VH-VL binders against q9c0h5r722to879. Designs and how they scored, part 37

Target 1, 158 residues: q9c0h5r722to879
Amino acid sequence: WSSESIKKPMIVTSDRHVKKEACELFKLIQMYMGDRRAKADPLHVALEVATKGWSVQGLRDELYIQLCRQTTENFRLESLARGWELMAICLAFFPPTPKFHSYLEGYIYRHMDPVNDTKGVAISTYAKYCYHKLQKAALTGAKKGLKKPNVEEIRHAK
Key: E = the ipSAE of ESMFold2; O = the ipSAE of OpenDDE; V2 = 0.75 times the mean of E and O plus 0.25 times the DockQ between their complexes.

## First folded at step 24 (VH-VL; framework fv_anetumab)

Design k8 (at its last look DockQ between E and O 0.76; V2 from the best seeds 0.80)
Fold by ESMFold2, look of step 24:
Structure k8 (fold): chain C 158 residues (1-158), chain A 121 residues (1-121), chain B 111 residues (1-111)
Amino acid sequence: as target 1 above (158 residues)
Amino acid sequence: QVELVQSGAEVKKPGESLKISCKGSGYDFTYYWIAWVRQAPGKGLEWMGIIWPSDSYTRYSPSFQGQVTISADKSISTAYLQWSSLKASDTAMYYCARISLYRTYGAFDIWGQGTLVTVSS
Amino acid sequence: DIALTQPASVSGSPGQSITISCTGTSSDIGAYDYVHWYQQHPGKAPKLMIYDVSKRPSGVSNRFSGSKSGNTASLTISGLQAEDEADYYCTSYTSSDTLFVFGGGTKLTVL
């Protein structure tokens, strides 16, 4: 977990546009989680995050790595809950790449045990939902079958 | 124990309809894709299509699109393969298989016992 | 681009080692480590023997091993036994619209 901005993506890339988008994405994730001030309401922040990941395939793994970072050793309980919510929302619209799948799958899977639950946050419930979405998205989204997110779909995915 | 159990062998005539089944047990059926795989006599394995039982979303191999219908009833943990009009060339063994994305990507880790379909005049 | 290439047959004597090849492309075996091997005895359903190139499911003998180099994956069976006589299929994930590609199968005969 970090309260600070990042200046470079967590995935090595030479694409200057991807580098900038990764940093902006991290800010959006922080805004949704309540760790960064936002002018837009949470629903529209989530929409922007999901839309960026859906439209830019090169950003998907970075998005999920950032979510893993922000849900790991995150002791701000409301932020933690919102981080898992955002992961679930994004997994309804796009998977990670096949190469990143096992990492994200393992991360989610080890959080599915109720022993990981904290006061006020049922991590295992979020993780189970994320796991189910990941498994479907893996063989749906690999063929670009997922559609552009909209506000109603974001609300439903929560 | 995790298993897939298929319906019994079928002997049919050309033009008849048929629906065969694949029932999962010992695991949460809605957490895994189910594939249908064909094996013609003396030939290799061909995947036909996959289904996500939770919402019945399907994808077909291009070779089988429009040739069969794949469906599921998650309330009874069962997937189906269906023909509206059988041809003699549909004679084959048909398997269902579970696709694992747990610490792997696309391994067919559990197979049904197969359903032999014979279509002859 | 639609099928993985396997030899039609291979043979070996009890106690020997044999290797079955599976050749694909840069879009499947060359791109990912999601190559899987299945054993099928006559009249039986296939059984997963190796997944992700080299991993064994629980209950599969360590006589079975896998590897890959470039666009070619290999299944090696050491200490051949009569029970190993079967058909062997490789499969791979692919980024194409076909999702999966299958090998044509290899008949292993134990002499």
Scores: ipSAE 0.729, ipTM 0.881, lowest interface PAE 0.8, mean pLDDT 88
Fold by OpenDDE, look of step 24:
Structure k8 (fold): chain C 158 residues (1-158), chain A 121 residues (1-121), chain B 111 residues (1-111)
Amino acid sequence: as target 1 above (158 residues)
Amino acid sequence: QVELVQSGAEVKKPGESLKISCKGSGYDFTYYWIAWVRQAPGKGLEWMGIIWPSDSYTRYSPSFQGQVTISADKSISTAYLQWSSLKASDTAMYYCARISLYRTYGAFDIWGQGTLVTVSS
Amino acid sequence: DIALTQPASVSGSPGQSITISCTGTSSDIGAYDYVHWYQQHPGKAPKLMIYDVSKRPSGVSNRFSGSKSGNTASLTISGLQAEDEADYYCTSYTSSDTLFVFGGGTKLTVL
């Protein structure tokens, strides 16, 4: 977990667009988690995050690794819960790349142990939910069609 | 132990409808995709489609899209394959299989014993 | 339709090593390391022997190994035994609408 902004993508990429969007994406994640002042209500922030990952394939793995970062050693319980919630939301719209699947799967799996639960936040419950969504999303693929994610879909995804 | 058990052999006539089953046990049925695979007599394996039992989301091979219907009942850990109108060319062995996405990507790690479907006049 | 190409048949004597090839395209075998191999004895269901090109499930003999180069995956069986006589199928994940594609199968005869 970090309260600071990232200055470069967490993944290795040569894509200039991904490089440019990665920092903005991290800010949005922080906004949703309550670690940064939000420019909009949480639901719309989540929509923006999901839309970026949905529309830009190269951002998907970046998005998920950023979420892993923000849910690791995060002692802010509300922030932590919201981070996992956002992960679940994103998994409703797109999976990570097949190459990144094992990493995300392992990360989620390690958090499914109730020993990781803290007072007020059942991390294991969030992780189990995300695990289920990841397994489905892997073969479902990204949301199909030309219609972008909408607020109602975001609401149903969490 | 983890296993898939399929329904028994079927003998049908062209034009008849059919629904065969695949029951899982020994694991959480709602956390794994189920695939259906066709094998015509003396021929190779053909992927037909998959289903996510938790919400019955399905994907079909283009070759089988509209030709069959895959469904599931998670309450009894069972997947189904059905035809509305059988053809002689549907004569084949049909397998269900569990797809693993843990430490692998897309391996069919558990197979049913198969259901032989014979369609003849 | 997407298809993987396998030789129709291969043969070997006990103790020998044989290799079965599986050739695809840059959209399947060439794109991912998600090639899997299945063994099928007559009248039996397929059995997973190799997954992800070269990984072996628990309980599978170390005589079975897998590799990949370019668009071609290979299954090698060393120390050939009579019980190895079976049909072998390769499969690959694809990013197309055909999520999974099988090879045509290879009949292995132990002489």
Scores: ipSAE 0.905, ipTM 0.948, lowest interface PAE 0.5, mean pLDDT 95
ESMFold2 (binder alone), look of step 24: mean pLDDT 92; pTM 0.937

Design k9 (at its last look DockQ between E and O 0.88; V2 from the best seeds 0.85)
Fold by ESMFold2, look of step 24:
Structure k9 (fold): chain C 158 residues (1-158), chain A 121 residues (1-121), chain B 111 residues (1-111)
Amino acid sequence: as target 1 above (158 residues)
Amino acid sequence: QVELVQSGAEVKKPGESLKISCKGSGYDFTYYWIAWVRQAPGKGLEWMGIIWPSDSYTRYSPSFQGQVTISADKSISTAYLQWSSLKASDTAMYYCARISLYRTYGAFDIWGQGTLVTVSS
Amino acid sequence: DIALTQPASVSGSPGQSITISCTGTSSDIGAYDYVHWYQQHPGKAPKLMIYDVSKRPSGVSNRFSGSKSGNTASLTISGLQAEDEADYYCTSYTTSDTLFVFGGGTKLTVL
């Protein structure tokens, strides 16, 4: 977990657009989780995150690594819950790349054990939901004709 | 015991409809994709399509799009393969298989015993 | 058309090692390590023998091993036994809309 900004992506990339968008993406993730000030309500912040991952295919693995980072050793329980919630939202719209699948799957799977739960935050419940979404998303892929996420779809994914 | 059990062999005439079944047990049926795989007599394996039983979302192999219907009833842990009008060329063994995405990507880790469909005049 | 190429048949004597090849493209075997091998005895369902190029499921003998180089995956069976006589299929995940590509199968004969 970090409260600080990042100046470059966590995944090595040669795409300059992806590099710059990764830093902005991290700010949006922090805003949704309540770790950074935001003017927009959480639903619209989630919409922007989901839209970036959906529209910029090269950002998808970076997005999920950033979420893993922000849900690891995060002792702010409200922030932690929102991080898992945002992961579930994004998994409703796009999978990680096949190469990243095993790492994200393993991360989510490790958190499905109730030993990870605290009073007021049932992390294993969020993780089970994310796992189910990931397994479907992996073979659903970007189906032809799908449109960008909208606010109503974000509400349903939550 | 994790298993997929398929309905029995079928002998049909061209033009008839058919629906065959695949019942899963010993695991949470809604957490895995189910594939249907065709094997014509003396030929290799070819996947036909997949279904996510939790919401019945389907995806078909391009060569089988529009040729068959894949469906599921999650309340009884069962997937189906259906033809509206059988052809003699539909004579084959049909398998259902579970697709694993657990520590792998796209391994067909559990197979049904197969349903032989014979279509002849 | 995109398909994985396997030899139609291979043969070996009991106790020897044999290797079955599976050749694809940079869009499947060359792109991912999601190559899987299945054994099918006559009249029976396929059984997963190797997944992710080289991993063995529980209960599969260590006589079965897998590897990959470039666009070609290989299944090796050492200490060949009569019960190894079967058809063997490789599969791979692909970058195309077909999700999966299958090899045509290899009939292994134990002499």
Scores: ipSAE 0.752, ipTM 0.893, lowest interface PAE 0.8, mean pLDDT 88
Fold by OpenDDE, look of step 24:
Structure k9 (fold): chain C 158 residues (1-158), chain A 121 residues (1-121), chain B 111 residues (1-111)
Amino acid sequence: as target 1 above (158 residues)
Amino acid sequence: QVELVQSGAEVKKPGESLKISCKGSGYDFTYYWIAWVRQAPGKGLEWMGIIWPSDSYTRYSPSFQGQVTISADKSISTAYLQWSSLKASDTAMYYCARISLYRTYGAFDIWGQGTLVTVSS
Amino acid sequence: DIALTQPASVSGSPGQSITISCTGTSSDIGAYDYVHWYQQHPGKAPKLMIYDVSKRPSGVSNRFSGSKSGNTASLTISGLQAEDEADYYCTSYTTSDTLFVFGGGTKLTVL
């Protein structure tokens, strides 16, 4: 977990667009988690995050690794819960790349142990939910069609 | 132990409808994709489609899209394959299989014993 | 129908090593390391022998191994035994509308 912004993508990439969007994406994640002042209500912030990952394939793995970062050693319980919630939301619209699947799967799996639960936050419950969504998303693929994610879909994905 | 058990052999005539089943046990049925695979007599394996039992989301091979219907009842850990109108060319062995995405990507790690479907006049 | 290309048949004597090839395209075998191999004896369901090109499930003999080069995956069976006589199929995850594709199958005869 970090309260500061990232200065470069967490993944290795040569794509200039991904490089540019990665930092903005991290800020949005922080906004949703409550670690940064938000420019909009949480649902709309989540929509923007999901839309970026949906529309830009190269950002998907970046997005998920950023979420892993923000849910690791995060002692802000509300922030932590929101991070996992956002992960679940994103998994409703797109999976990570097949190459990144095992990494995300392993990360989620390790958090499914109730020993990780803290007062007020059942991390294991969030992780189990995300695990289920990841397994589905892997063969479902990204949301099909030209219609972008909408607020109603975000609400149902939580 | 983890296993898939399929319904018994079927003998049908062209034009008849059919629904065969695949029941899982020994694991949480709602956490794994189920695939259906066709094998015509003396021929190879053909992927037909998949279903996510938790909400019955399905994907079909283009070759089988509209030709069959895949469904599931998670309450009894059972997946189904059905035809509205059988053809002689549907004569084949049909397998269901569990797809693993844990420590692998898309391996069919558990198979049913198969259901033989014979369609003849 | 789309299929991966396998030789129709291969044969070997007990104790020998044989290799079965599986050739695809850049959209399947060439795209990812998600090639799997299945063994099928007559009248039986397929059995997973190798997954992810070279990984072996628990309980599968170490005589079975897998590799990949370019768009071609290979299954090698060393120390051939009579019980190895069966049909072998390769499968690959694909990036097309067809999520999974099977090879045409290879009949292995132990002489």
Scores: ipSAE 0.922, ipTM 0.954, lowest interface PAE 0.5, mean pLDDT 95
ESMFold2 (binder alone), look of step 24: mean pLDDT 92; pTM 0.936

